# Designs tried in a protein design chat: VHH binders against q9y6x5. Part 253

Target 1, 379 residues: q9y6x5
Amino acid sequence: LPPKLLLVSFDGFRADYLKNYEFPHLQNFIKEGVLVEHVKNVFITKTFPNHYSIVTGLYEESHGIVANSMYDAVTKKHFSDSNDKDPFWWNEAVPIWVTNQLQENRSSAAAMWPGTDVPIHDTISSYFMNYNSSVSFEERLNNITMWLNNSNPPVTFATLYWEEPDASGHKYGPEDKENMSRVLKKIDDLIGDLVQRLKMLGLWENLNVIITSDHGMTQCSQDRLINLDSCIDHSYYTLIDLSPVAAILPKINRTEVYNKLKNCSPHMNVYLKEDIPNRFYYQHNDRIQPIILVADEGWTIVLNESSQKLGDHGYDNSLPSMHPFLAAHGPAFHKGYKHSTINIVDIYPMMCHILGLKPHPNNGTFGHTKCLLVDQWCI
Short names: E, the ipSAE of ESMFold2; O, the ipSAE of OpenDDE; V2, 0.75 times the mean of E and O plus 0.25 times the DockQ between their complexes.

## First folded at step 10 (VHH)

Design N11 (framework vhh_7uia_1)
Fold by ESMFold2-Fast, scan of step 10:
Structure N11 (fold): chain B 379 residues (1-379), chain A 126 residues (1-126)
Amino acid sequence: as target 1 above (379 residues)
Amino acid sequence: QLQLVETGGGLVKPGGSLRLSCVVSGFTFSSYAMAWVRQAPGKELEWVSSISGSGGSTYYEDSVKGRFTISTDNAKNTLYLQMSSLKPEDTAVYYCARSKIYYKWGDWQTSPFDYWGQGTQVTVSS
């Protein structure tokens, strides 16, 4: 009987939410499983980049999804022209569902995980749903559990993505305890529904389940805006991405654009591509623009406008507010074990080990996750 | 030149349905994301829904999920918003908007909308 894994993401689930709110269903899941309290994600701390890092084990400069909005200067293609289903953007890496389908006689299933509705290296998830944010968690769960019961060839890897608490984090901000407690209670109830459904269908005992997230959330304010139009006229550059990491493609000399931006705001760092800090691992890709602006935590870059956004992410990945958590349960995992920190790129080689897959070269370190696993030695 | 023209607004009773249309000229959907944005009397602009140029990805504000459906007909250069189970709170001027930068999952509010239609009034009342 091949091992099975279900990977679940609740978008924007900041790690410290676990300490500030009650999660009875998630607590029961963790009691008989493992918890990593803190996952250090990749820069930039955005949805598409980090979801792809989870399933490839690669930094963004290596897997090619370097932002939610991108431009490739060599091919003249623009990701944010709504061509996110063009395989070109996703082909710089091999996600785990592709590896799962190509190495053995196995199937993959996906409910809305970024990239799963795109043929990558001529391989699309065996079962998938086109992205539609109006589809309920219950419908996504019903499809995934139905597909997990398929046996010709067996579905061994499945993914499930949910947009909360990210959407509410943006709308209310993470400091709105009343609205965030309501949202997080609903998520805990969905986790309860997930576990109950798997038990009812006889899947729970033999299924490995990982619950994680791509990033956290920080509080924003109308008092913390950086107006880019006050620094430089838009005739001097093409804007590829805006906030909180702005990607600038100069129409004139790069040094002239850099000099106009460098001292514009004390709450923004301005980098020439080659000067981007090495710790970000955000330099070696044609989709990273010649000038990158990085706003300080809680600051929003705008174009002569206000922002109604009360929460945001994308900031420096060293910030605890940007970090998610990871919880897991199943035959591969210890019971009742807590671990402090892993890197988000470490998830991929761990999942490959659980599924018996040979990982593609990656930036993760298997040693960082081995203490979570029952078949590994840990001091 | 470049123009977005909304039609299909009107007066409906609570629980009713309405379909808004936005005919575009001067560009094609394949290079842009399209959105519906509304403004209730005395309130700020509120994003309602977006669709990718391929038509393959759709996004909705929480209050309209399950009630509204966004779609495109590329052959007719027309964007639609099918609204059902309408509530008094849906009363607003609805704008068709174009975005060159399309942010997914939570970043929609930072997407610059570079062209807007004139708006079409939707009124939900007895």
Scores: ipSAE 0.038, ipTM 0.554, lowest interface PAE 6.4, mean pLDDT 89

Design N12 (framework vhh_7uia_1)
Fold by ESMFold2-Fast, scan of step 10:
Structure N12 (fold): chain B 379 residues (1-379), chain A 126 residues (1-126)
Amino acid sequence: as target 1 above (379 residues)
Amino acid sequence: QLQLVETGGGLVKPGGSLRLSCVVSGFTFSSYAMAWVRQAPGKELEWVSSISGSGGSTYYEDSVKGRFTISTDNAKNTLYLQMSSLKPEDTAVYYCARSEIYYKWGDWQTSYFDYWGQGTQVTVSS
């Protein structure tokens, strides 16, 4: 009866890992499906913003999750670990699982995708797991497949989030071939497990599966630090977010704070909110602070301390190191088709088409993904 | 008079278990994210685990996933770290820390910690 879709994210899966490491299970998936080699994500290239862009088709300034740490100038609310479940932060957009539940009499299921444990517009995913990083991929997969087979109304949209290779990318850096090889081999094995589980349950031939990611990863170093405390005293501003995009809320005149920052380091750009480059689509939201600092690739902004991370993301979305990939398999998708590039916001209208949902207004362009789909002509 | 006081460290054999406790005072416990960070002899500080003030979100360094569990008891203003299947590599001074800024979703931590405890020594050896 209704089409079904499973959306899987491996956090921090840099697109060029596919060229530098072996993925036998993922390559078998792609052979009978489609591959988009590069996905141009949204700025800032962080986990929460990009995961929400995938499921809303909106730039961060439009969906309101503009960073992993936020301050709203109008309401004076702070987004942090202690209040990330406040619907206020998520209500500027309608994610696809909400649309799925409200337009059709269908259920959604979620294993830890950002936002799925929050009631958004008074609607929470029909089945969900609260975020807990200690829960295995196997347990997440078991819950998702159980819900896909044993739900009324039927689960037609399911999401599955996994923290690797992001966690290891931060710890070891993407250039640590020995450690990254081990981590990526484990991920490929998990993809193999996912495919085999779906085959054993009779789901594989009738389920559309998308495997993607939110961003890439770049190498950092103790030799590439920007000490913000050497630029400006902490008494002049409130720090909303630090690195590699610092969000500065001035406690004194904005121009005075800007002047203290603008020439402090050759390895960061300092923007007044209205001067943020239009290409970032990162300006028109009350949660974007009056001054934004953008570090150059591989540079870390610190507060008079060393950085423990050897890899990071959040940088300029034009950088290939920040780009993930997208692979897909299922009745909606061509077999053995390779596509060069799409925008991450294009995923949402494609998924709405597959599920037969009317998309909310969005920044994606359906035409960009037509070549992937069997019911569309690629011209 | 903000204080974070860690207890529960000690000597344990490989494969053993310990529960660390951090009693906090002078602030509203449930309003802050809390973390455990450790420092092995001659090594840099390593983030181990974090928990949201609501207790609804937990995060772990990869090497401790499935072995360590972070939890809170808001009535007792106490943060816990239950450690199981301990390895010699887990030998370190463990610090309880209050987090002002926390990067979520497995992001390797360059988070701001505004208050720290005195630390408690965990030694895993035969």
Scores: ipSAE 0.015, ipTM 0.419, lowest interface PAE 7.0, mean pLDDT 89

Design N2 (framework vhh_7uia_1)
Fold by ESMFold2-Fast, scan of step 10:
Structure N2 (fold): chain B 379 residues (1-379), chain A 126 residues (1-126)
Amino acid sequence: as target 1 above (379 residues)
Amino acid sequence: QLQLVETGGGLVKPGGSLRLSCVVSGFTFSSYAMAWVRQAPGKELEWVSSISGSGGSTYYEDSVKGRFTISTDNAKNTLYLQMSSLKPEDTAVYYCARSKIYYKWGDWRTSYFDYWGQGTQVTVSS
């Protein structure tokens, strides 16, 4: 029987939540599996870019989903939706479900992972759900487990996406211990439900399960706002994305716009595209705008208005507050092993190895994850 | 000319249902994300729900999940908000808005919207 993998994402699950809150069900999962304490995500530390990096093993400049809001300078197309059905936005990379379906006579299944309801390179996930935030975790789990047990060709790669704790992290902020405790306890209970469902269906012992996330969360405040309107008149530029990484398309000379922005706030870095730090791997794509503004951790860029959110992400990927974790269980993984850090782009080649797929060229390093795997020599 | 025109507001009892409609003109409807935003008396604007231009993705504020459904009819250039199990706290002026910048629930701002309707009053009362 071919190997099977279920990839689960709890959006915005900051790595250090594991140290500050109790997770009895997740701890039981880890006890017989592996834990990577920190996953260094890609810049910008946003949902769609990082979810696509997990399944492609590529930096954002390479896979083309460079933000949640994008403009392509060559084609003049705008991406204003989270789930644009135009394959144009997604076709700069080959996600693992496409690789799974094209290299092997196997099916893929998806409960709302970004990109899975789009035909990418003329291939759509064999089974998928259109994104709807009102659909319960239980309904998503019911569909995924049904597809894992009852598909021909067999489903060998499945994904499950859940919006929490990101939604609550934005609403309450990660420092609200009362509200975050409640939300994280609920997530732990959902992990318990997931494990029990897989055991009940006879899937647990033969299924590889990865639980991870795309980014963390940091505390924001009405006292930490950068008013862009105080820096530059809106007639000089088109705003493609706002906060905490603003994407600026000049309507006048680029140098003039840069000079108006350059020293506007001590809590924001202003970069011409060619001056964006190499460590971000955020430069070589037509969807990256001529000027990028990067706010300091916890600072929010606004247009002469307040911000309702108490938590945010998108900041510098070197910040521990932006890092998620990765936990895994199954026949491919060691039992009771803890690892300190991997890069988020390393997940893709590891998953290809588990599934017996040849990975497309990618930015991950298989050697970084081999200590997690029973069929690999760690040294 | 670009216009967003809301209809369907009114007085409804707690537990009741109401459907809001927003007819849009002057732009390619399916090329933009659309949203419903409300303002209760004496409160700030609150984002309620969004739908992608393709209609394939929908997003909801936590307090309305399972009770409200956002949808579009591209042939009629119309955005809908089906509201059920209405509560007194749902009393507000409801605005239809066009989104110029993608946002996720919890990361919204008024500056993300470039065109707004006139609003329609929803009152939930005995």
Scores: ipSAE 0.352, ipTM 0.705, lowest interface PAE 4.6, mean pLDDT 90

Design N3 (framework vhh_7uia_1)
Fold by ESMFold2-Fast, scan of step 10:
Structure N3 (fold): chain B 379 residues (1-379), chain A 126 residues (1-126)
Amino acid sequence: as target 1 above (379 residues)
Amino acid sequence: QLQLVETGGGLVKPGGSLRLSCVVSGFTFSSYAMAWVRQAPGKELEWVSSISGSGGSTYYEDSVKGRFTISTDNAKNTLYLQMSSLKPEDTAVYYCARSKIYYKWGDWETSYFDYWGQGTQVTVSS
């Protein structure tokens, strides 16, 4: 019988939330498992890019999901929600569920995860749900546990996605302790429901469960806006993505557009593509635009308007506010082990090891997650 | 000529239902994500719901989940918002919008809408 893994994502779960709020169910999970306090995500610190990095082990420039809104300069295709199921956007990498299904009579299941509703390299997740934000956590949990127990070939890799605390983080901001306390308590209760359901179904003792997130959240304000319209007219460029990383496609000479933008705001860095810092690993892809604008933490880029967001993400991946955590429990993991930091791309080779899969070439380092695993030597 | 025309608004009692329609012309409906955005008296614009051009993905603001349903009829180039269990807080002008830059998975605030309708008034009162 092959080993089984359930990968759970709570979107926008900033690592610091664990220190500032009580999570009795999550703490019970960690007590008998492992905790990685900070996961250094990939740039840009957005949902689609980081969720795809978790399941491919690749930087965004390598897997091709470089933003939530994209333009491909070679093919002239534009990525928006209207064509998010076009395999073209996802085919620059092989996600773990595809590899899982192609090796030795195994199935994958997805109670939602970016890419699982797309045929990637002619392979779609064996069981999946189209994204619908109104579907309850309970219904997602019911589907995923049914598939884990009642599938042939057996489901060995499964995902479960929940959009909180990201949605509330945007609406209230992470510094709203009253509203965030309520939201995070509900999430902890959902973790309790997950564990109880797995125990009731006889899955808990033999299932590896990872609970993680794609990014954190930082406080925004009406006092921290960058009005792009104040320094450049719309006639000079096509806007591919806006905030907090703006992707600019010039309609005139690139240097002229750059010169209009470079002194627009002291709270924004303006980069020609070739000048994007190497540490971002955000340069070598046709979907990265000729000019990118990177707002400072907590600053929002707008087009002559106010912003309704009190929280946002997408900022520099060196910022602790952008970092999620990782907790895990199951037969592959030590009990009561705490680790300080891993890279988000390290999750993929660890998951391949747990499932007995040969990983595709990737940017992760298995050695970084070695101490979490019972079948490995540490240090 | 690119146009979005909303209809179906009106006065309804709390707990009632309304169906809003938005007829679009001048573009291929299935090539764009579509949204409903509302503005209550004296308030900022609030995103309500979005649907992908394929119709395969739907998104809702938390306060309308389970009460509102977004759908499309591509043959009629029409976007719908079926509203049930209406509350006084749902009173607003509702706008149909076409999305050019769309952040999937509920982060509508990073979406960029390039065409808007003129709006239709929904009033929920006793």
Scores: ipSAE 0.207, ipTM 0.626, lowest interface PAE 4.7, mean pLDDT 89

Design N4 (framework vhh_7uia_1; at its last look DockQ between E and O 0.01; V2 from the best seeds 0.00; counts 0 for: pae O 15.0 > 2, placed apart)
Fold by ESMFold2, look of step 11:
Structure N4 (fold): chain B 379 residues (1-379), chain A 126 residues (1-126)
Amino acid sequence: as target 1 above (379 residues)
Amino acid sequence: QLQLVETGGGLVKPGGSLRLSCVVSGFTFSSYAMAWVRQAPGKELEWVSSISGSGGSTYYEDSVKGRFTISTDNAKNTLYLQMSSLKPEDTAVYYCARSKLYYKWGDWQTSYFDYWGQGTQVTVSS
């Protein structure tokens, strides 16, 4: 009887939402399982990079998904085009669903986790949905549970992605308690629906379920803008990504572009690629541009206009506001255990252990998560 | 010379439908993400929907999900917005715009658009 795992992401779920808002359904899930209060994610703290880090155990420079917006100067391709489904972008790593479904008598299913609609190393998730933000959580859940319950070979690894609370966090900001309370209540209801569906289908007792997120959210303000057009003419560079980590491809001498940006704002660090801090693990990939600009927490890099965002993410991964949580329930996990912190790259070797898979080389440390697991000695 | 020309606006009853078109010239249509942005009277610009240059990825603002559909016809260099179940709060000038930045997961802001059309008026009223 092979072990089964469902990996669920609620995008942009900041760790401290758990202590600042009410989650009766999620708290019941945690009470009967485990909680990791803070997950230290990878830089940059953006959606695509961190979702791929979860399923590969790799830093962004190592798996090659280095931002939500990327540019390949040789091919002139952008990530969000037809080339974002091109295996070229994804083939620098092997995600867990590929390793899983290549095992004897196993398959994988996916509802919109980044990369699951791409044939990575000639292998696409056995069952998947093409990304479409208009598909409801209910339809995503219906497909996942149908596949978990009715597939041959059996689905042993499944993943489910939801856009909230990230979308609302951008729109309202994390400090808008009224609107965020309403949004987070809806998410807690969805978690309740998830658990109820699994119970009704007879899956709850024997399925391992991880509920986590990719990053948090910080408050932005019209009073905290960094206007690039005030410092450099936009014709001197190609803008690959804007905020809060701008990716700059110079069109003129690189040192000249750097010098024009160096003192643009006291609330922005300007790095030549070779000078990016080592603790970011964000240097050794051709998709990282020659100059990056890293805004301070809560600051927004703009061209020559205001920003409509009241919340954002992508900042330094040492910031608590950028950190998500992880909760888990199932036969592999202890009941009623809380753990302070892990690194997001540690999730991959833990999942491989649960599924009985040999992990590919990665940056995670299994020892960091062994206290969550019933089959491990915790010390 | 880059041009974006919107058509298809008009007056419609609540619950009705319209299809907006944006004919594009002066750049390779499939190389850029395209968007619809609207401005209601006395309000700021609001992003509505975006589509990747490949046409494979679509994105929608929450209030229009399930009611609006963005699409492209590369042979005609035309962007479309099919609007259904229209409400009075959908009343606005609708602009098509080209994005300089490619964002896949709901990070669309008006500062990401470098070229805009002239707009087409949509009025939803009893």
Scores: ipSAE 0.000, ipTM 0.342, lowest interface PAE 13.1, mean pLDDT 89
Fold by OpenDDE, look of step 11:
Structure N4 (fold): chain B 379 residues (1-379), chain A 126 residues (1-126)
Amino acid sequence: as target 1 above (379 residues)
Amino acid sequence: QLQLVETGGGLVKPGGSLRLSCVVSGFTFSSYAMAWVRQAPGKELEWVSSISGSGGSTYYEDSVKGRFTISTDNAKNTLYLQMSSLKPEDTAVYYCARSKLYYKWGDWQTSYFDYWGQGTQVTVSS
């Protein structure tokens, strides 16, 4: 039988939560498997881009999901969390579930992972749930495990997505120990439910499971605001994305817009598209707007309004507060092994290896994950 | 044990043709985009052409469009560059390179490449 892999994402699970809070179930999961303590995600550190990077192994400029909010100047199309169903946005890459789905005697399943309810390259998972935030984790888990256990052709790759602790991180801020403790306990309980479910179904020993996240969370404050209206008139530009990385589409000369913004705040870097730092791998895509604004950690870009968020993400991907973790368990993984860091794009070639899939060209490095795998030599 | 080995370079007259080959080993050839990059005397590295891992997409710099053709033989783990209508300005060392990044547009950067061959000299002179 072909190997099976379940990829689970808890949105906005900052890596250092593991150090600052108790996770009995997750720790047991890790004890019997592997842990990568920090995963360097892709810039910008947002939900849609990073989830797509996990399953494509590509930087955002390559897979084309460059933000949660996008605009294409040629087609005049918009992308957002409420408008994400057009294959136009996704077809610049081939996610792993599509690759897997197209294999003989294999199928893919998905529970609300970004992009999984869209036909990409005219392919959609045999089993999937349309995104609905109101659907419980239990229902998602039940569907995923049912498909993993009873499908024909067999589901060999599945994804499971959950919105916490991201939503709560935004609401409370990551430094709210009281509220975040409650939220993270619930997450750990969900992991317990996952493990128990797999054991009950007899899947635990044979199923490879990866638990990870797309980004972390940094503390924000009403005292750390950057008001763009103080620097430039609304008539001079269209805002495609706002904070902490603003995407600016000039309505007047780009240079003039740039000059109005470049000194707007000492806590914000302003880049022309061609001057975006190479390390971001965030330049070579038409969906990246002519000017981007990057706020410093913990600063919020606003338009004559106060932010309601006490936590946010999307900042520089080198910041530890933006980094998630990765834990894994199953026959492909060692037991009781911890690794310090990998890049989020490294997950894709690893998953392809586990599933015996030929990877599409990607930015990942298989060598970075070799030490996690039992069939690989680790020096 | 990863290796890229270029062959096929030489001296040719203007208007002539050459076919460069690059044999690769040590990695899954079809899993990576491949590229040709050249460096003329006293000049910076210049991207010439790229091809996707599947071979379905090809890219060329403007100066070589219509004259150069990039292709692959996955069974032989070989990358090719067919050059025609060669000009003196095409004189350079030509490098085969593996691309870690995939860019679906035509503006490839040399920073995308993580492994290089030793290069083969192409000289176009009357």
Scores: ipSAE 0.000, ipTM 0.239, lowest interface PAE 15.0, mean pLDDT 93
Fold by ESMFold2-Fast, scan of step 10:
Structure N4 (fold): chain B 379 residues (1-379), chain A 126 residues (1-126)
Amino acid sequence: as target 1 above (379 residues)
Amino acid sequence: QLQLVETGGGLVKPGGSLRLSCVVSGFTFSSYAMAWVRQAPGKELEWVSSISGSGGSTYYEDSVKGRFTISTDNAKNTLYLQMSSLKPEDTAVYYCARSKLYYKWGDWQTSYFDYWGQGTQVTVSS
């Protein structure tokens, strides 16, 4: 029987939550599986970019989903919510569900993972749900398990996406221990429900399950605002994305816009595209704007307004607050193994190996995940 | 030239239903994400729901999930919010807004919206 993999994302699950709160169900999962204590994600540390990096193994400049809001300088197209289903935005890479369907006459299933409701290279996930945030975790789990058991060709790769703890992280901030404790306990209970459902359906022993996230969360404050309107008049540029990474498309000379911005706040870095630090791997794509502003951790860029968000992400990917974790269980994985760190782009070649797929060229290093796998020799 | 006009507000008892409408003119409706944002008496603005320009993605604040449904009618250039199982805490002025930047849930800012309607009052009271 072909190997099967379920990839689960809890959006915005900061790695150090595991050290500061109790997760009895997740700990039972880890006890018989593996834990990667933190995953270094890609810059910018946002939902769409990092979810697409997990399933392509590519940096954002290579897969083309460079932000949640984008503008393409060549075609003059705007992404935003209005163009989220246009394959143009997603076609610069081949995600794992497409590879899975094309190589071995296999099916893929998706409960709301970003990109799975879009035909990419003329291939859409065999089973999918249109994105609707009101659909319960239970309904998503019911659909995924139904498709894993009742599909021909067989579903060998399945994804399940959940919005928490990101939604509550934004609303309350990660330092609100009372509200975050409540939210994280609910997530742990959902993990318990997931494991119990897979056991009851006879899937648990033969299914590989990865639980991960796209990014973390940091505390924001009304005392840490950068008012962009105090730096530059909005007639000088078109705003493509705002916070905490602002994407600036100049309407006048680029150098003049840069000079107005570069010394405006001690709490943001201003980069011409060619000066963006190499370590970000965030330069070589037409959707990366001529000027990028990067706010310091916990600072929010605003346009002459207050901000109601108490938590945010998108910041420098070297920050531990931006890092998620990865836990996994199943026949491919060791039992009771802890690993310190991997890069988020390393997940893709590992998943290809588990599924017996030939990966597309990617930025991940299979060697970084070898020690997690039973069929690999660990150094 | 560009206009958003909300209707459908009113007084309703707890457990009741209302449908809000926002008639749009002056732009291509399917080219923009649309949102509902509310403000309760003495409170800050709260994002309620949004829909992509394609209509293929819908987003909801946690407190309204399973009770509110956002939809569009492109032929009528109209955004709807179907509200069911209304609670006293749903009492607010409801605004229709056009989105210029992508956002999800609590990461939004008022500057993500470039045009707003005038608002319609919803009062949930016994």
Scores: ipSAE 0.786, ipTM 0.900, lowest interface PAE 1.3, mean pLDDT 93
ESMFold2 (binder alone), look of step 11: mean pLDDT 80; pTM 0.821

